# Ledger of designs, part 254: VHH binders against o26223

Target 1, 191 residues: o26223
Amino acid sequence: MKLLWTSQHIKVTVHIDGKVSKMDVLEAIKTRRSIRKYQDREVPEELIDKILDAAMCGPSAVDERPWHFIVVRNREMLEKIPEVHPYGAMVKDAPVAIIVCCDSSLEKIPGFWVQDCSIASQNILLAAHSLGLGAVWTGVYPLEDRVEGIRRLFSIPEHVIPFSVIPLGYPAENPGTRDLFDPDRIHLEKW
Below, E stands for the ipSAE of ESMFold2; O stands for the ipSAE of OpenDDE; V2 stands for 0.75 times the mean of E and O plus 0.25 times the DockQ between their complexes.

## First folded at step 14 (VHH; framework vhh_7nfr_2)

Design Q28 (at its last look DockQ between E and O 0.01; V2 from the best seeds 0.00; counts 0 for: pae O 9.6 > 2, placed apart)
Fold by ESMFold2-Fast, scan of step 14:
Structure Q28 (fold): chain B 191 residues (1-191), chain A 124 residues (1-124)
Amino acid sequence: as target 1 above (191 residues)
Amino acid sequence: QVQLQESGGGLVQPGGSLRLSCAASGFTFSEKWMSWVRQAPGEGREWVSSISYSGGWTEYADSVKGRFTIARDNVKNTLYLLMDSLKSDDTAVYYCAKHKYSAFPETQDAFDIWGQGTQVTVSS
């Protein structure tokens, strides 16, 4: 089994039994897993650009689009992230990480930036998966200790809030997929 | 309850060495940055050194850099300060302090929990 990347409308292409099967949106959603082990292999700049383009395509409250992104490739900086984020140990082993931030000066409706940045973070995870990369969302906001640690480490201004740190790389693990469909959580017409 | 307890202070001659310890309880020590802060007789508090929760990032005041080493044991919930080449100017009460945030302190407001201190006296 081999994953191939296709052009204009980026798709994950799976090569199975001498035939090529393309990963559609539902398959990408269902097969994306948190990846915390990465190959010692550079992620091309063009793939990061595609991921960030996808991140910015998310819906936002009243179209405020408050997100900013920091792309971290510097090894010394990646090694310091686990020192300000206790559950970010895997970040030091990733070739690159994206820090999703909210610029509060762009906020049009109070509090919805959390949902906006969550959507951007999920789009990063899905886009990375669709491009043959692995990633994991490590939480920063609303944990004040981590917010201030990341802020100071990356010289983030006071009006900008670091939301998540997402390490990315070519996966060095395959945890398999999960089938999480639970019909007991679906209510028809009323609770 | 939340507590920091220093030990290991004492009288030492110039050029000597001491190892200070700080036992932590009542919080998840392994998730907090820690510092040593000292106060000399008649002086204000002076930051000495800080350590990140894993120990992978440390910083020192210029006055002690190259002579002191900060370390931690997250299994024993203990912070250490290894003091070499001690000078009379190192005479002070040494406090361990827990950081509010995972960042190097800019003021004393960076700390929310303090130990009671341990006296270090450097004299012949």
Scores: ipSAE 0.349, ipTM 0.724, lowest interface PAE 3.9, mean pLDDT 89
Fold by OpenDDE, look of step 15:
Structure Q28 (fold): chain B 191 residues (1-191), chain A 124 residues (1-124)
Amino acid sequence: as target 1 above (191 residues)
Amino acid sequence: QVQLQESGGGLVQPGGSLRLSCAASGFTFSEKWMSWVRQAPGEGREWVSSISYSGGWTEYADSVKGRFTIARDNVKNTLYLLMDSLKSDDTAVYYCAKHKYSAFPETQDAFDIWGQGTQVTVSS
């Protein structure tokens, strides 16, 4: 008897009544892993919107919010990213990637944009994980070859700095959990 | 050998409660999402509930939301389903299932290991 496993019997509760189910923040942080293998499955736009919303909720220096995001779904473009990003091989296998950029014209204090874009990138990873997606942070800045490669590939203006490329999709791997707590890295009052 | 073994099923009256257990072995239980899936007579398999690694995240089918609670004990390698306010429509074989990946189970391919199931019958 072919078990008629139909999608109708499995309700993905992530999108019930326009509400996205959220993972507990500590759970998300503790269980998040870099995911580099993805299912051949499209990521709904709604999830991308939620992820980008999360990306823009982080703090920034004097609230400068210098970040911009390029959402890449075009297969040809995804396949080209590894050509300019040697550690971005998994991007070609992802259904979507987010490129986090800094608009330098939005900077209020020079140099803090790296922290701002890092926070945005991390929020993307956590949000993706909480929504049942896998993602990985592939660094672009501060490596000049990668920065210029991504810039040219996506025709990014000179005043805008590509910071990270984050492929994401439904995970096709489970690396498991890690205990990363190290009490030796904690110093009380003094070093 | 990887194995899931359900227990705790039985006959109950409408409005009654049951607690199902699933004993896991042969894999690192704490590193896997887990789910309950049920199959009523003559029907296909229906997703019931899922739980994340430590239980910080849970989801339920609309049909059981507010009545069922999924939980896990990673020390005991056990998955639980607390079923309250049981209805006749809850009658089914209940299966414990191990996730392949940390993702919502949208298809049967989301699971790689199944238990043998435990019968739950709700009848007056």
Scores: ipSAE 0.006, ipTM 0.271, lowest interface PAE 9.6, mean pLDDT 89
Fold by ESMFold2, look of step 15:
Structure Q28 (fold): chain B 191 residues (1-191), chain A 124 residues (1-124)
Amino acid sequence: as target 1 above (191 residues)
Amino acid sequence: QVQLQESGGGLVQPGGSLRLSCAASGFTFSEKWMSWVRQAPGEGREWVSSISYSGGWTEYADSVKGRFTIARDNVKNTLYLLMDSLKSDDTAVYYCAKHKYSAFPETQDAFDIWGQGTQVTVSS
C-alpha cells in the first residue's frame, strides 16, 4: 500500500511519454512546417504552458533572458491583429497566438535581444510541433509599422518591443516535409 | 507624388447630412490606416475618426460618435466620412490624413500626408 520509487516506474513513464505524438529533436527540427490553417478546436492551457516552458529554455546573451510572452485567446483581439499586421491574416482563424516580446530593461548586452527572442520563437515552433500542434512565425520586429501597431493594440509599454506573433492550433493542413540541405552553404576552415 | 484630395463639403442646415470623400494616389492606399481631422476657425486640429487599412477597425472622437461613419473603398482608393445629424459646432475644415503607423493616433505627428481640406459649414 506504500508508494515505491522504482526503476520500473521510471521505465513506465518513459514508455507512456514515448508515444507516437512524441518526437526526437532531430525529427522535430526536420519535419516542422509553417502551418497557417487550424482546426476549430481549442488548445488546452497545459499545452501552452509546456510550449512557454520550452521557449524559456533557450540560451540568451549573458543569460539576460529578455523575453516576455503575451498569450492571446480573446477572439476580438485575435481578429484585430490582422488590422495592424498585414501578413498575419491567419491569426484571426487561430484559437490562440503567442506574442514574443523583449523587455529592454532586462538587456545586459545591447542589441542581442533579437537573437534571444529569435531562439525563444523557434523553440515555440518546435515545442508546438512536438505536441501535435501547428504554428507559424509572423514577423513584427524590425518593421516599425508592425511594432507600433502591435504595441498599441496590446498596451505594450515603450521599453518593451514586440518581436513576433505566433498563431497556433491543431493543424488543418499537411504541407509535407522538405529536403533543404545544401552542401554549398558549408565552408570548411574558411569561406 | 503622394496626394490626398478631399471633396463633398458645403453649407448645410442643422440636422442635415453630408458625405465627404478623399481621393488618394501615389501610395498603396489599401495598406495604410487613414483618418479624418477637422479644424474650426481659430482652433487647433481635432481628430475625428480613424480606420484600419482593411476597414475592419474604426474609432471615433466622442464628439461625433453615433453621428459620423468612416468608411473606405480600397478598389477606388477613396476614404469617406458620412456625417449625419450635423450641428453648428461641426463647422470646420475637414482634412484627410495618412497614418505613419498602423495604430490609432496620439498626436498630430501620427500623420505624414494631409489633404488640402474641404469646408463644412452648418448654419441656419
Scores: ipSAE 0.094, ipTM 0.550, lowest interface PAE 6.0, mean pLDDT 88
ESMFold2 (binder alone), look of step 15: mean pLDDT 84; pTM 0.852

Design Q29
Fold by ESMFold2-Fast, scan of step 14:
Structure Q29 (fold): chain B 191 residues (1-191), chain A 124 residues (1-124)
Amino acid sequence: as target 1 above (191 residues)
Amino acid sequence: QVQLQESGGGLVQPGGSLRLSCAASGFTFSEKWMSWVRQAPGEGREWVSSISYSGGWTEYADSVKGRFTIARDNVKNTLYLLMDSLKSDDTAVYYCAKHRYSAFPETQDAFDIWGQGTQVTVSS
């Protein structure tokens, strides 16, 4: 590859809860890692509210915004998630989890709810990271076993589809950084 | 090739005990919920018990609660039903069943694979 690509670092000044702060959005995106080990420490409700606010700020197809969220703090319920999700073992050790759901009655264009809920899930991960928390996206849809397991565990109605389970907490691990930039995946003007 | 094979049935006196086994093959047993379902002559299928894939979540029909224990061994790919304090009403063919979904069954359509069954007769 003869093309040279370099990261741009953008510093912007924003108002956060009445404070003026500088943040680097690109750095936040690049340093977010999946966190599966959490401190035995409660996450304040105010932080969950900020995370969910950010989740709902994502774009959606034809502005359908089909997402609903279940916030799970109950220990018995968190301990049952691994029993319906084989790769969700870490959820039982998290102080809280968010289940991202699609209300199919809000869907305006078929199939795009998957992209909408993916955007909401990613915003949860980024918002959590920006607030000093760690999180991981565990996949539910399109695996029928997990979809129906999560649906019945949380009394989710048939017209609502559980999409992802995102445990979060204060991180008890630091996996380090990754360099994932690959210029061979970038095509100019044409394939 | 997915297969479930039950064993351990037989004749037993009221108040006696039996241990049923179900050997599973052809799928990742450790990632599937499993159930026992029974059928007495002339009756429909009755759900008995279910177990999550790790064994951390179990449920029982009211008719067997406190008398039966469902268990699994994911290393041996085997499901068990430990039956205690057997009654004449427990006489049935007992089927091992694999769940379609990681959830407790509402109908028999919740299962996609069934074993051949093993006969349990409580002698009287």
Scores: ipSAE 0.221, ipTM 0.638, lowest interface PAE 5.4, mean pLDDT 88

Design Q3
Fold by ESMFold2-Fast, scan of step 14:
Structure Q3 (fold): chain B 191 residues (1-191), chain A 124 residues (1-124)
Amino acid sequence: as target 1 above (191 residues)
Amino acid sequence: QVQLQESGGGLVQPGGSLRLSCAASGFTFSEKWMSWVRQAPGEGREWVSSISYFGGWTEYADSVKGRFTIARDNVKNTLYLLMDSLKSDDTAVYYCAKHIYSAFPETQDAFDIWGQGTQVTVSS
């Protein structure tokens, strides 16, 4: 009666993007910073897939999940984004950008798609950070000028609304961490 | 409050050059696409050229392509149209126009603010 290996003695090795992730959720939330300077280095497709999987895991009003994503790697297209988005200058220097969109035909509760796409955008930022990448959320909706500019640049149909443009890459800056806790904004029982 | 004021028009002989300017005030100029639109005597408005926020994307009507250059100075809040090799058919009132959306105009209603115009006359 000899056991080769019990379940407690089984070796398991898991590699995630060439390394094991060690950042917990609270640490990721507290240490994420907007990154606008990127290394001249490609982001592997596998990491983009993981980020988009995380984006789609967000809560959604009445589970409508109206989000669609455009992944932009084409240099000419990235260089044109600042011409339709005046605060998107850093996008031209990023190796990749994700455009978060809402398919309005999937909306079940009026207006809640904004919250849904905000959650998806934040999940992209947190997932990127946890994977060793930097990203920044550049606002598109509700600025009609930017919405129409991005729509036309990427041939987005009228029933689809571009919500945010998120450039990402390996960080070329380290702004450090911030302590943003403000107890004056916490009210017990009432204002 | 919001206004566009054109200048630089005048009489020029065929083959000559003019530089039109449009001074913008009352809005954040750097956050708006801008266009030049012209109207010849007895005719409708014709789009001439458009420019994106920082000038990296420009388009021209086929009638002026290769002869006209649109430019902008976001520090001075000024739009320009540099007109070379002028022809008699370029005779028109030239209007500066502010875009509603950051896109090239597909309709007459693409603009919300117009200047008063500046007359360009190309004749011998």
Scores: ipSAE 0.118, ipTM 0.593, lowest interface PAE 6.6, mean pLDDT 87

Design Q30
Fold by ESMFold2-Fast, scan of step 14:
Structure Q30 (fold): chain B 191 residues (1-191), chain A 124 residues (1-124)
Amino acid sequence: as target 1 above (191 residues)
Amino acid sequence: QVQLQESGGGLVQPGGSLRLSCAASGFTFSEKWMSWVRQAPGEGREWVSSISYSGGWTEYADSVKGRFTIARDNVKNTLYLLMDSLKSDDTAVYYCAKHTYSAFPETQDAFDIWGQGTQVTVSS
């Protein structure tokens, strides 16, 4: 049996030698890119804990916070994800993946769990980027075949819905940055 | 237009081999898990083998492990079952089935499309 991950001890931002992030929020948002190639390097448990703490800090409709997370490091399990998720080929090459799930028993307002889990997923991507890691959001919900494939692969109960699979690791690619600002999509006062 | 067409069945002696094929049309074959299911006369349907999208994950019923191999060709949209060391108990109609979900079947409700079947008879 291995030790469990915990985020309880990372409520204070502490910089450790060689693990300091200098990226501000706007820089993180603008420079985050989907990363699908990873170095053959372990991701420390401490960084996963920080990422999961950030994931749980998102806003949630009526504060329902229905998210649960599965942390997958087992190589055999990571290698099986592409067999139930056709766009998850890169997962087998990642040192770790996070599966974002919704526990429907925690839902207080119908349908908003999708937005809640989207927020958690984006926070994972931004937190990973700010910590020097790369990640990519691979879609699970609302594709019923992927939902049930992931559910059964990880023994997820019927009342829990797998939402996304996010492989992450130290990046082995640099796709550069995008400038996506389009003023034609901004309307003043009316459409 | 969604169809599964099996072929390759026939009469074979115990210890012999057969190769079954299933031609798929009308859906994106490469995005679906596929299975072989058989039914002997007077018996219920028995799951035989399943294969994932790419063929990287396969499973077999205990009765056929080590003797049968499931394979797929996503370019040709064809599923295969290679049957070695056939026994009289392997006599059945073999059906190609498309999975409802990307998971190994727990019940017969796991499949939404079935082929018409191909007869395999193992006798001397």
Scores: ipSAE 0.255, ipTM 0.666, lowest interface PAE 4.7, mean pLDDT 88

Design Q31
Fold by ESMFold2-Fast, scan of step 14:
Structure Q31 (fold): chain B 191 residues (1-191), chain A 124 residues (1-124)
Amino acid sequence: as target 1 above (191 residues)
Amino acid sequence: QVQLQESGGGLVQPGGSLRLSCAASGFTFSEKWMSWVRQAPGEGREWVSSISYSGGWTEYADSVKGRFTIARDNVKNTLYLLMDSLKSDDTAVYYCAKHVYSAFPETQDAFDIWGQGTQVTVSS
């Protein structure tokens, strides 16, 4: 099966007073938290499709879009991830996980695939949050033992690099809001 | 210093049992996949079994599946191979090996540290 993805515009609504409305993206960014505990409830395929569509909408160096995604729902496979990823224990308890990969044959400018796959990973986290799901980014690249462990576990070809494993589900925890703004990291005009 | 030390080999009759041990030192044992590899007289090295970090994932060569059990004790930094229903074809030097990657081995290059080996002889 070939996945059909369509481009969508951000809907901007104009009020009678001429003010633009209905962008809630800042709230989504500020309230998204890493979720590692999930309800025993399946995530509909339609929501996974929306999340992957969002992942592919990220900016990419020279529009190379080197990302590929593996969707894992098989319980036996999810249970094996912690055996190749020591900080992925929560994955076995998730109803689904997405593995973000880079196909190096699609890379146009060497090295920028890391930024591309980071952007795709973050879009997965934000899209999941916006749809009422929880997720967490577990790192694979650049740790060679995890890269090879995940590659072999999912029969990923040698020219493809697994970048992150992102378990997703309906949240079974509600962590508090973080206040991370640090003005000491902002420099005006010069360092 | 990183070291692997095997023990438990010996002479046993067909149908008998042996338990091999491998004492590991000088690295974080609980963070490494481990394997047993054997070499029969006049033959090349043959992969026998592998075990993941916690022991939650194990695999075996077809020749030993159902007869051998790989296990580990991460508190004692020790790898084990429990060998049941031994056959004359199991006669070999058995080596303990540390994995380079958290994956099942495709070649001998999958291992960076090897033990000195322990002799297992299955004969009447």
Scores: ipSAE 0.137, ipTM 0.564, lowest interface PAE 5.3, mean pLDDT 87

Design Q32
Fold by ESMFold2-Fast, scan of step 14:
Structure Q32 (fold): chain B 191 residues (1-191), chain A 124 residues (1-124)
Amino acid sequence: as target 1 above (191 residues)
Amino acid sequence: QVQLQESGGGLVQPGGSLRLSCAASGFTFSEKWMSWVRQAPGEGREWVSSISYSGGWTEYADSVKGRFTIARDNVKNTLYLLMDSLKSDDTAVYYCAKHLYSAFPETQDAFDIWGQGTQVTVSS
């Protein structure tokens, strides 16, 4: 058969699966969509490293950079996330998830860690998109039930706050793009 | 408002079976972990079983493991405890409890809402 020599399962490695579509920053921002369906395909460690590098490049209040990240690949642990996060059902089907955390001991200005971790989370989503992956931000903070559920599941110490859980993988859906520009939300010179 | 109402208790012979139900109202049941806790006459509260949001993660006290099954119906907002091979030492008031956090309970402080309880008596 002609298809007998076609690879049915492509082995992903750094030098083979390093190809990504180049898009400008504005296009990446406009075309990123929440992706909740993933291929049964491993995400290379090198791509996760690039994503986390991008996450740490965000601005932070007085350069406090309070973010820490937990990379979860263990299938048993991924399957337990939906049991402590009611809107995280898709996480069990993802090949990997990143938990964005705040180390409160690194906080220099009270409350700004929320903005810092939001920036890190958004950079993860944009970096994943630019690398041909799909991801979705599932909210943890400020919902106390989810914060404590995730904390206990991953043995996170009390001075560290889990902020978001971001499953990611090669997308198995393409929801298309949205036109969200609304000029009625722009006020010139005054309200 | 926020309420848990147990039912299904009663008198049963050793080796018998009972099904307890807990009707939940006033909160989003599908987003909360739930537990069964019992209290025997003259004793403190003993955790029996817990269930996660979807029912995909359950745990049981060693004393009931293999005999009891915890289940939930998120459409009907109802928690169940299916009790098989009942023993005289299972005699207790059984309480339905709503978790404060999505985690297995370490102490009684893990629960914010309790039902009134339903009496289970196992005797010959």
Scores: ipSAE 0.281, ipTM 0.691, lowest interface PAE 4.5, mean pLDDT 88

Design Q33 (at its last look DockQ between E and O 0.76; V2 from the best seeds 0.00; counts 0 for: pae E 4.8 > 2)
Fold by ESMFold2, look of step 15:
Structure Q33 (fold): chain B 191 residues (1-191), chain A 124 residues (1-124)
Amino acid sequence: as target 1 above (191 residues)
Amino acid sequence: QVQLQESGGGLVQPGGSLRLSCAASGFTFSEKWMSWVRQAPGEGREWVSSISYSGGWTEYADSVKGRFTIARDNVKNTLYLLMDSLKSDDTAVYYCAKHIYSAFPETQDDFDIWGQGTQVTVSS
């Protein structure tokens, strides 16, 4: 069967064709797992840009957007993170890590930056997953030992608070999906 | 009940070697950064060397770099300082110190536990 396209038919076939894959947001949330083993494969800067764009799309208290991000690719620096972060051992094996920080000078409502940076951190995990990458959130704040360790390692100023370190890369493990829904955690109208 | 106890000091000739030890108890040694700090007669305390909790990262003061080696044994809960090519300027009391933070120290207030010290004397 031969079909002819006429000038009356406007079609955005190049931009809507099947080349670009999309992951449903609920699928991303349900299937994202902490990934701690990575392939020896660089993560393109383009993907990091997309991940950080997603990180900055999160809501924040009164739109204060207090977050800053340090992208770490230098092998020497990645290998030093586990020396200041005991539970960050997998960071030395990651091709890249993102440090989520709060600039306290951007706070408009004191103390809500923890929620703001948590939202940005989770968005990094989801965006990485949707792009075929694996990541894990390693906690820094509120552990003062780790906060100061990371701050000194990366020369982070006193008014900036390192919140989390997120190593990421193409996954070298495949943990299964979890079923974590617990209806006993849901309370209608009151406790 | 937290304690650091240094040993291994003594009198040595210039160019000689010593090995200092520091026995730790009362805290989780394998989770803490450790340092050696020294104090020469009439001087303030001078940072000598630091080691991360795993031993994977060490740094040295310029005055001792290439001559001293810091090491740790997390099974024995012991910190070491291997000192080679000793000079008269190395004469000091050497202290073992526990870091508060997992970071290289900026001041002596970054340490919360100190040993009693061990005397090292370099004299011809």
Scores: ipSAE 0.207, ipTM 0.626, lowest interface PAE 4.8, mean pLDDT 89
Fold by ESMFold2-Fast, scan of step 14:
Structure Q33 (fold): chain B 191 residues (1-191), chain A 124 residues (1-124)
Amino acid sequence: as target 1 above (191 residues)
Amino acid sequence: QVQLQESGGGLVQPGGSLRLSCAASGFTFSEKWMSWVRQAPGEGREWVSSISYSGGWTEYADSVKGRFTIARDNVKNTLYLLMDSLKSDDTAVYYCAKHIYSAFPETQDDFDIWGQGTQVTVSS
């Protein structure tokens, strides 16, 4: 018997005071925060499936969709990530991490895979938040020492580029919301 | 400016111990993987041991496993090799090397900066 990934419609939901509620897209975007502390609690496979489905729904340049994903649950492997990524210390404490990769053989327009994988990474963060999980984007590309470190750690072939490592879990912190709107960055009709 | 300087080599009897040090300057030592590599007389270079930035991940060549310990002090920007139960076959020039990648080396080309080496001689 094989386990297969299945497409899922993602309902925008959040747990508030231990109860499930729905949030709209703008609320999800505004309230998502980087979460680096996780409960010692496993994330169900069905939630990872929903997150990866959302990741693959992102727009991509000329529909090249160059993304591939590695799902890491092995504790020994999670503990080694901080040793190849100096700002990934929290990964060892996460129950799961997703490595977003680019298959360069799928690239149709030079350089746009970076935007494609950024979009996939952000969709992972938003989908995780909508499902009551916390996550953080830890940067891999364009730092060649991290790219090669992650590549060798996970036996990633040369034509595939590791882009980001995103640890996920049930949040053990609540940093609250931020007011980031800055009207000085908006120029009407001209600079 | 970017420099690695080894010290602590010398003559020691079989079964003895030595501690090698490597002083690093001109780069952010705490962000780099480091290795010890040795070269015996008339031989090619042999990888001995590597250590990750924090020291949380170390590996050793089978020939030295259980006898040598690699360590680092990120406050002092210094790499160490603690050598116990030395054998005549450990006689070599020992080099400190800075990794290009945060990964165990596959070849000598995975290092970008080398020290000048320190001689270790194990004989009676």
Scores: ipSAE 0.425, ipTM 0.775, lowest interface PAE 3.0, mean pLDDT 89
Fold by OpenDDE, look of step 15:
Structure Q33 (fold): chain B 191 residues (1-191), chain A 124 residues (1-124)
Amino acid sequence: as target 1 above (191 residues)
Amino acid sequence: QVQLQESGGGLVQPGGSLRLSCAASGFTFSEKWMSWVRQAPGEGREWVSSISYSGGWTEYADSVKGRFTIARDNVKNTLYLLMDSLKSDDTAVYYCAKHIYSAFPETQDDFDIWGQGTQVTVSS
């Protein structure tokens, strides 16, 4: 079934703001925050492509790569997601969301798909941040009510499991940085 | 203990109105979709209406569309069914039902908790 990409050519006037200095990987990891408020600004398709490229670069169990991605830009659909996801209120305010899914038919080892999709989801968050976007991981799996809600809303086949919903946009908040290093969580050689 | 308790049923004449209530306890009401289901004498259970978390989504059976209104108060943990222009065919036991999933129901298996029901009788 060919996903009819309705290419609504939204002319994204890329305001060439200055050379967004490329974040190094450690900077991206350390400074990333969940962003739940977004500007009234469209995200260019080029950025989404870069994010999805990054999402597919993570490791997976025995290289099974079970992930699929639904890119949602339709305003009506974005507004409907909160009705099936009680903690997804911010999705209605985002210009775009990515739904990460697992195709169970691609699994080679049972159960590792959760790790695979987690890695993909985290890469989406890091890539978004490095590109000057804000994003948040809203969990779908393993909560069955959310899984089925998203499944029905997007007509996802039974063998495909929605894992996460990640709204993205230019950030309209700055939550600041956190120091999460905890030496008490580090054990040497033994517990 | 998870519980649903219906009230507000009774005897009314054709064209009359009733308001049903369903009191919920033992779960986070605001995080669950809810439905009304009815069963007429000698018939199977019939889905009547469903409502999403905040009430942003509602759906009705064709037989009650335009006459019935589903609503909820998440502060009071109460589900409502406003029934106007009642007909004899609306005579049934009305059940409140909790959804397992955050979606409109497709089968009876989409519900995990039921009330005891309240009798609605429409008769001249």
Scores: ipSAE 0.020, ipTM 0.459, lowest interface PAE 4.7, mean pLDDT 89
ESMFold2 (binder alone), look of step 15: mean pLDDT 84; pTM 0.853

